# VH-VL binders against Rhythmically expressed gene 2 protein (Reg-2): the designs that were tried, part 7

Target 1, 260 residues: Rhythmically expressed gene 2 protein (Reg-2), of Drosophila melanogaster (Fruit fly) (q94915)
Amino acid sequence: MRSLSRFRLITFDVTNTLLQFRTTPGKQYGEIGALFGARCDNNELAKNFKANWYKMNRDYPNFGRDTNPQMEWQQWWRKLIAGTFAESGAAIPDEKLHNFSNHLIELYKTSICWQPCNGSVELLQQLRKELKPEKCKLGVIANFDPRLPTLLQNTKLDQYLDFAINSYEVQAEKPDPQIFQKAMEKSGLKNLKPEECLHIGDGPTTDYLAAKELGWHSALVHEKSYAYLVKKYGEDIDRDHVFPSLYDFHKKISDGAVVW

## First folded at step 16 (VH-VL; from t3 with heavy chain P105K)

Design u1
Fold by ESMFold2, look of step 17:
Structure u1 (fold): chain C 260 residues (1-260), chain A 123 residues (1-123), chain B 108 residues (1-108)
Amino acid sequence: as target 1 above (260 residues)
Amino acid sequence: QVTLKESGPTLVKPTQTLTLTCSFSGFSLDEYGVGIGWIRQPPGKALEWLAHIYWDDDKRYSPSLKSRLTISKDTSKNQVVLTMTNMDPVDTATYYCARVQTYTKSGYFLDYWGQGTLVTVSS
Amino acid sequence: EIVLTQSPGTLSLSPGERATLSCTASQSVSSRYLHWYQQKPGKAPKLLIYYARLRQSGVPSRFSGSGSGTDYTLTISSLQPEDFATYYCQQYGSSPFTFGQGTKLEIK
């Protein structure tokens, strides 16, 4: 992995980079809803989850942390869950809402709801073997609530990582430069330069362009074609640093096919 | 290709109500995270935000103009309508509609603008 | 209300020079809410920079944005003839959503 030897810090996004949902939120919410007597169509739940994800991020950014007054992240999720079910035709009774929401919140910090993305474990394993911690720090930068450390532990990824930054606790989210600076500080590396940092994620704006504009190197893992990505997000996306998956990234790095 | 076009009267008398329509193509207000905003610019002066409406029908109005403004959408026609009551000569401006867009779901910007329509308020 | 003050009001430069345009906010603005627009005479504004520092698709690399908190900057390296226009910063985070008064970039 000599093409990575220039990097003293490598950071990853979590959702749709290292970990993905085992099934859609619609199906997961539907199964849990049935256990609590709130039966909804799974497709309606999926649609309304996405709608509420957008509305909550618009109205209460960073899981409520960047709201004035600040909202606790558990309250943020209870509000999202309540709205998702109410809009899907099966409002959760107020007396059950707290317990129902807490059950979902607890499940979504476990491997019951999450699984590794293709190639993520194999890449992390090899990076930890070949890039010694005194030489290169491995971390996570995620727009995520405080469950992040527990999630990484429950999915067994924490053993490969030196640190994890969640946007809620640091009160900064991607693409804002502050969260990347926090990651550099958290690494503990002396005289760390942006050009010695690599960020890997699935967000063209929040991960790839955000890190690249700060002078980091970036790799984008994304299902869409390079042509689609450039048309939508501009020519700052480098064709040679877009990969369909971490599996493909890992293979290309191992073959020496990536130049930074 | 995303396009927006403003339509409505170019001359309005004081106290009358102005109704402007934004017709757009290349996207739908069914898309999560998008909206339509209205911005005006008096001749030779800075831009002023008036109102916007999101895909979920959430509406925001400039506080100083809120009592005079109404915004609505017709998703099936790809149109957004702005109504402004009690027009005054000071309201003479070019009126633009623009698409409200987000890549983070928390931060929004105006990525595509119509050509604008000049509305003159004169007796 | 967050007031955005742009300076200078008018900037006279020659093609090939570097332009630096300032936008100062009366209160702190998160980078995700700060944007830059270009407007040529008789034309609609055009988005250049969103989230303070990211270029809109189709915007040349000579345009760059920087800053945080209350102080933001638009930089144009090696000015081209088509870059002479009026530039506005905008905050879209706190109602009323406001624009700066503009900086007019003129050919010298």
Scores: ipSAE 0.847, ipTM 0.922, lowest interface PAE 0.9, mean pLDDT 92
Fold by OpenDDE, look of step 17:
Structure u1 (fold): chain C 260 residues (1-260), chain A 123 residues (1-123), chain B 108 residues (1-108)
Amino acid sequence: as target 1 above (260 residues)
Amino acid sequence: QVTLKESGPTLVKPTQTLTLTCSFSGFSLDEYGVGIGWIRQPPGKALEWLAHIYWDDDKRYSPSLKSRLTISKDTSKNQVVLTMTNMDPVDTATYYCARVQTYTKSGYFLDYWGQGTLVTVSS
Amino acid sequence: EIVLTQSPGTLSLSPGERATLSCTASQSVSSRYLHWYQQKPGKAPKLLIYYARLRQSGVPSRFSGSGSGTDYTLTISSLQPEDFATYYCQQYGSSPFTFGQGTKLEIK
């Protein structure tokens, strides 16, 4: 992993980079819904969850943080949950919605709903083993609500990380430069330069291009082919910095096959 | 390949209603996050956003023109229709339809445009 | 509404020169909502930069975007003949989703 020794700050996205859902939100919602007497088809829940995810992000960006007036992130999720079930034919009664939504909100803070992505834990372990904390900081930059620290703790990823930035608290979502700047500040490193930073994520725009455009080094973890990615997002994506998984990234780094 | 094309009358009389159709291919309005927007440009002037419709049938209108505008979609035909009532010579412009797109679920932009159609309002 | 003011109105430069175009918003706009379009005479606008800084697929590297808050900039490092056009900034954060009045980049 000699090629990483040049970096003083390495940051990761969370969703579909370090962590992924164990089951689809539709299935998870269906299970919990059943406990509360809201029974509906899991496929419908999945479909409507995705729909409401798009709608909520459109109308109330950054989990409500960027809304005027500001919406609390719990309320944001409550609205998403309510819409998902309502559109699935299993509307949650108002008197139960608070408790029901809170149950889901709390559940998604735990390892019940999340699992490490392929190679994430091993990579973090190796990085901490090889890179001294005083020389290189490991952090998280995620479009996420304030549950992020608790989630990282519950999944035991926090032990490898020096800090975690979520978009809600810093009031900026990727690809906004501000959230990356906040990460540099949070690192506590003196005279840190963009070229000394590496960001790893699954978002071609939110992670890879965003970081690269700021002068950071960037690695994209994505299942799609390079040809697909460059066609859709442009030629600024470097083939040598696209990996199918963190496992593959780790292997390439270990083999000295990655040039920055 | 994404393509959009505007169609409709190129000449409208004052007080009449303009109906424009945007026909598109290469994508579907069933795709999450996708929409169609209408923008106009008077000759030699700047661009003006009019309205757009999202995949979920959510509609947004320019506040100043809202009372005159109606936007609708037919997903099965890959068409979006814009109507504008009480046309006036000041409404003479090239009218564009464009795809509304996002990569972040929150930030939307217009990534593909039709060639535009010039609509002249005259007696 | 958010008013976007572009400057200069007209910019006369020669091929090979650096062009700097400004877009100032009447109130703060997140970079996620600020975009740049290029329009050539008799043609439809073309998306050039989205999210203030990211080049649309097919856009040459000589184009770059920067800025935050109320001030955004489009830069063309070395002008090519095909770059002479009108450029518009747009915000898609608050309705109405307004455009700037445009900067016409013409050949000197």
Scores: ipSAE 0.933, ipTM 0.960, lowest interface PAE 0.5, mean pLDDT 96

## First folded at step 17 (VH-VL)

Design v1 (from t3 with heavy chain P105S)
Fold by OpenDDE, look of step 17:
Structure v1 (fold): chain C 260 residues (1-260), chain A 123 residues (1-123), chain B 108 residues (1-108)
Amino acid sequence: as target 1 above (260 residues)
Amino acid sequence: QVTLKESGPTLVKPTQTLTLTCSFSGFSLDEYGVGIGWIRQPPGKALEWLAHIYWDDDKRYSPSLKSRLTISKDTSKNQVVLTMTNMDPVDTATYYCARVQTYTSSGYFLDYWGQGTLVTVSS
Amino acid sequence: EIVLTQSPGTLSLSPGERATLSCTASQSVSSRYLHWYQQKPGKAPKLLIYYARLRQSGVPSRFSGSGSGTDYTLTISSLQPEDFATYYCQQYGSSPFTFGQGTKLEIK
């Protein structure tokens, strides 16, 4: 991992980078819905969850933080959950919605709903072993609500990280430069330069291109082929910095095959 | 390959209603986050956003023109229709339809445009 | 509404020169809502920069975007003949989703 020794700050995205859902939100919602008497088809829930995700982000971006007036992130999720079930033919009664949604909100703070992505834990372990905290900080930059610290704790990823930035609390979401700047500040490192920073994520725009445009080094973890990514997002994506998984990234780094 | 094309009358009389159709290919309005927007540009002037419709049939209108505008979609035909009532010579412009796109689910932009159609309002 | 003011109105430069175009918003606009378009005479606008800083696929590296809050900038490091056009900034954060009045980049 010699090639990483040049970095003083390494940051990760969370969703589909460090952590992923154990089951689809549709299945998870279906299971919990059944407990509360809201029974519907899991595939419909999955479909409508995705739909409401787009709707909510469109209308109330950054989990409500960027809404005027501001919406609380719990309310944001409550609205998403309510819409998902309602559109699936299993509308949650108003008198039950708070408790029901709160149950889901709390559940998604736990390892029940989340699992590490392929190679994430091993990579973090190796990084902490090889890179001393005084020389290199490890952090998280995620478009996420305030549950992020608790989630990282519950999944035991926090032990490898020096800090975690979520978009809601910093009032900026990727690809906004501000959230990356906040990460640099949170690192506490003096005279930190963009070229000393590496960001790793699954978002071609929100993670890879966003960081690269700020002068950071960037690695993209994505399942799609390089050809697909370049066609869609342009030639600014470096083939040598696209990896199918963090496992593959780790392997390439260990083999000295990655040049920055 | 994404393509959009505007069609409709190129000459409209004052007080009449303009109906424009945007026909597109290379994508579907069933795709999450996708939409179609209408923008016009008077000759030699700047661009003006009029309206757009999202995949979920959510519609947005320019506040100043809202009372005159109606937007609708036919996903099965890959068409979006814009109607504008009570046309006036001041409404003479090139009208564009464009795809509304996002990579973040929150930040939207217009990534593909039709060639535009010049609509002249004259007696 | 958010008014976007572009400056200068007209910019006369020669090929090879650096061009700097400004877009000032009447209110703060997040970078993810600020975009740049290029329009050549008789043609439809073309997306150039989205999210204030990211180049659309096919856009040459000589184009770059920067800025935050109320002030955004489009920079062309070394002008090519095909770059002479009108450039518009747009915000897609608040309705109406307004455009700037445009900067015409013409050949000196």
Scores: ipSAE 0.933, ipTM 0.960, lowest interface PAE 0.5, mean pLDDT 96
Fold by ESMFold2, look of step 18:
Structure v1 (fold): chain C 260 residues (1-260), chain A 123 residues (1-123), chain B 108 residues (1-108)
Amino acid sequence: as target 1 above (260 residues)
Amino acid sequence: QVTLKESGPTLVKPTQTLTLTCSFSGFSLDEYGVGIGWIRQPPGKALEWLAHIYWDDDKRYSPSLKSRLTISKDTSKNQVVLTMTNMDPVDTATYYCARVQTYTSSGYFLDYWGQGTLVTVSS
Amino acid sequence: EIVLTQSPGTLSLSPGERATLSCTASQSVSSRYLHWYQQKPGKAPKLLIYYARLRQSGVPSRFSGSGSGTDYTLTISSLQPEDFATYYCQQYGSSPFTFGQGTKLEIK
């Protein structure tokens, strides 16, 4: 891993970088909804989950942490779930909403709902073997609620990581610079310079550009072409640091084909 | 190729109602996180936000002008309409529509603007 | 209401010089709600910087943004002739959504 020897800190995003949903929220919500008597079309649930994701982030940012008055993250998810089902044609009865929502909240911190992305486990395994914690810290920076440590444990990724920070607990989210600074502090590394940090994620804005603008190095894992990404997100995206997957990233790093 | 264009009368009399249409192409208001905003600029003065409408039909109005403003969308025609009642000479300005966009679902900005239309309110 | 105060009101510089434009908010604004626009006479504003520090597509690397909380800065590292324009900061986080009064960057 010669290409990575300059880095004292390597951080990852979680969703669609290290982990992904096993099935769509539409299918998963649909199965659980049927068990509780709230039958909705899976495609409507998927559509309205995404719609409510946007509405909740607009109106109650950072899972409710960054609102006035502050909303607890569990209530944030209950509100999202309630809206998703109501807009899909089968509202959950008020008397049952708390227990139904809590069941989904608990399920989504387990490997029942999540699986590793292609190449993520293999990369982490090799990094942990070759970059011991005393030489390089491996961490997570995620726009996520406080379930993050439990999720990493339940999916067996915690064994490869030195720390994980979530936006809710630190009250800062990507692309804001503060969450990256918190990661540098959490690493415990003395005299850590931005040029010694690498951030790997799937978000062109929230991960790649955000870290790069701070003087970190960045790698973008994304299914879209470089031409599409530059047209939409601008010319600050470096062709040589865009990869289709962590599997491809890992292969190129192992071959010594990446220059920082 | 995102484009926006304002249309409507360029001259109105005091007390009349102004109706402006924003016609756009290259995107749809069915896209999550997208909207249309209206901003005006009196000659030689700063920009003033008036209103916007989101893809989910959520509407926001400048509090000082709320009683005079109505915003609506016609998704099938790719149009957004702004109505402003009781026009006064102080409302003489260039009126812009612009696309409201987000890359985070929480932080919004105005990434593409129409060329603007000057509306003069004669006294 | 969050008031955005830009300084200086007018900045006279020559091509090749460095420009520093300030935007001060009356209350704290999260970086993801703070944006910068460029406007040339007779033209619509054009987005330059979103989320305080990220460049919009097509914006040259000589433009950069920084700051947090109440104090934000737009920097142009080496002025080009096409950069002489009026610059506005904007907050889009708390209603009413407000713009600064502008900084006019003019050729000396």
Scores: ipSAE 0.853, ipTM 0.924, lowest interface PAE 0.9, mean pLDDT 93

Design v3 (from t3 with heavy chain P105A)
Fold by ESMFold2, look of step 17:
Structure v3 (fold): chain C 260 residues (1-260), chain A 123 residues (1-123), chain B 108 residues (1-108)
Amino acid sequence: as target 1 above (260 residues)
Amino acid sequence: QVTLKESGPTLVKPTQTLTLTCSFSGFSLDEYGVGIGWIRQPPGKALEWLAHIYWDDDKRYSPSLKSRLTISKDTSKNQVVLTMTNMDPVDTATYYCARVQTYTASGYFLDYWGQGTLVTVSS
Amino acid sequence: EIVLTQSPGTLSLSPGERATLSCTASQSVSSRYLHWYQQKPGKAPKLLIYYARLRQSGVPSRFSGSGSGTDYTLTISSLQPEDFATYYCQQYGSSPFTFGQGTKLEIK
């Protein structure tokens, strides 16, 4: 952990960095859909969930917060769910849509739908042990709706973290610089310099490059090879700061193999 | 390797309809978050966005030209077609097609462009 | 309609010098919607910077973008002969999607 002692702030993304879905949205939506009489193929639901994710982000960015007029994030999810089922061959009955969507919304803030990514708990435990809050703040920066604090509590990660920033509430999302500035402010650290900040995430653009361009240090946890990542996202990705998992990152940090 | 190429007539008479085809390879309009846009540039002048079409068939047109433009796609052929009616000499320009891309699903940009085709409108 | 005003219209510099190109929007534009393109004579535009500050693959590190809100900047830290071209900023967030009028960077 010596290679991390230079940092006064370490932040993490959530989805596919600290936490991941236990099952695909296609399977989870399919099970709930069957209970409410909206039967669809799980693979179709997975495809149309992704399609509606793109459409909703294009038309109603930041879970509806960044549109004029604003949309409440629960309505944002209700529209996504309704579209996903309708495009998959079975619309949710109008009289059941509100209750159906709320059921899914509530499930997705619990450990029923989420589990820790490989190595995330072990890393956070070690960081909290060796980097006390008075020396280093640990936080989350996520493009996420207001369920984030409850999700971190329900998955028991909140005990290791000093704060969590969700994009909906601060009305700023990655890769925009404002959300990173909000995290620095939320840390409460005086005279915090960008070079004293580390951001760890799975998004080559939204996490790694976004933080690095602001003068932070960053680490990318990603399944693809360095060669693939550089080809797609450019030469600004540092070979020595790409890791297949937080487990690997933790091992490399412990071995003293990472230099910033 | 992503490539795009514009094809169509290079000379059009006033009042005629221009039809341009964008043929592309290295990606498909079945891919989420991608699209094809059309941009023109009169000789020696700035770029002007005309229209684009997304993978989900959502279409956007420049408001000042909307009544003259139609965009459509044929995903199986990897082609997008732009039609512009009632051509006038002021429409003389190089016409480009370009891939619309996103890494956030909310922010879009034009990452690969065709070489362009000069369309001259004269009698 | 969001008007993007680029300044200066023409910038004359020598190789090795630092270039600073400005793009001012008539109203606020989120960084995710602002992009920079390079165009050489007789060639198609080439994406240079996306999301205001991130370099496209293959773009040298001497190119950087910055800014937020209404004021955006493209900087070339040490000009190379191949950098003399016209540069356009673009917003792709609010229809009609607009380009600036361009800044021509030419050899002094």
Scores: ipSAE 0.860, ipTM 0.927, lowest interface PAE 0.8, mean pLDDT 92
Fold by OpenDDE, look of step 17:
Structure v3 (fold): chain C 260 residues (1-260), chain A 123 residues (1-123), chain B 108 residues (1-108)
Amino acid sequence: as target 1 above (260 residues)
Amino acid sequence: QVTLKESGPTLVKPTQTLTLTCSFSGFSLDEYGVGIGWIRQPPGKALEWLAHIYWDDDKRYSPSLKSRLTISKDTSKNQVVLTMTNMDPVDTATYYCARVQTYTASGYFLDYWGQGTLVTVSS
Amino acid sequence: EIVLTQSPGTLSLSPGERATLSCTASQSVSSRYLHWYQQKPGKAPKLLIYYARLRQSGVPSRFSGSGSGTDYTLTISSLQPEDFATYYCQQYGSSPFTFGQGTKLEIK
């Protein structure tokens, strides 16, 4: 992996980059809902979860951190959960909502809800083996709530990482430059330059283009074809830096097929 | 291919109500995060946001014009309608509809615009 | 409301020159809410830069956006004849979602 030796900081997104849901939120919510007596169709839950995700991000960005007044991230999720179930015909009674939502909030801190993406663990292992911490830092930059550190611990990914930045705590959400700057600071590396940084994520705008525009190197992990991506997001996406998975990324890097 | 087109009267008398329709293709208002916005521009002047409607029927209005504006959507027809009451010559402008888009679910922008329709308010 | 003030009002330059357009907000605006549009005479505005820094598909690389907080900048590294137009910044973070008054880029 000689091509990576030039980097002093390598960062990853989390959701759909390092970790993914084991099951859809709809299915997971359905299972837990059933335990609490809130029974509804899992497909409806899935649909309404996505709907409420968009609503909540629109109205209360960054898990409530960017609202005025600020909303606590637990309250943010509680509202999302309440809306999801209510719209699915299984409204949670107010007296039960706190306990119910807390159960889900805690559950999603665990490996029960999350699994590594294809090639994520292997890549991190190899990186730690080949790259010494004093020369290259590995970190996370994620639009995420404060549960991120615990999740990384519970999934045992923290052992490979030097730091983890979540948007809520740093009060900046990707693609804002500030969150990337915070990562550079958190690395503790002296005289770190943008061109010495590599960011890997699944978001064409939030990860790839955002990092690239800051002078970082960037790799996009995405299931869609390059043709689709360039059509939608423009020619600033480099074909050579788009990969179907971290497994493929790892393979290409190992084969010396990636040029930065 | 995303396209939007404004339609409606090009001449309105003072105190009358303006009704504009935005017809669009290449996307659906059933898509999460998508919306339609209305922007106007008086001749030789700057752009002014009026209102927009999201996929979930959530509506946002310019506070200064809220009492005069109504926005609605017909997803099945791919149309959004804007009504503005009590029109005045000062409301003479080119009216645009545009797609409201997001890649983050929080940051929205106007990525595609109609050609605009000039509405003149005159007695 | 958040007032966006653009400067200069008019910028006269020649093809090949570098153009720098400023947008100043009366309040802090996150970069993900700041956008730039290009408008040519008799035409509808066109999205140029979204999220303060990202080029819309089809926008040439000579266009770039930067800034944070209250100060944002649109830069055209080497002006082409087709770049002479009016440019607007917009914030979509707080209602009303206001535009700047525009900077007219004209040929010298």
Scores: ipSAE 0.934, ipTM 0.960, lowest interface PAE 0.5, mean pLDDT 96

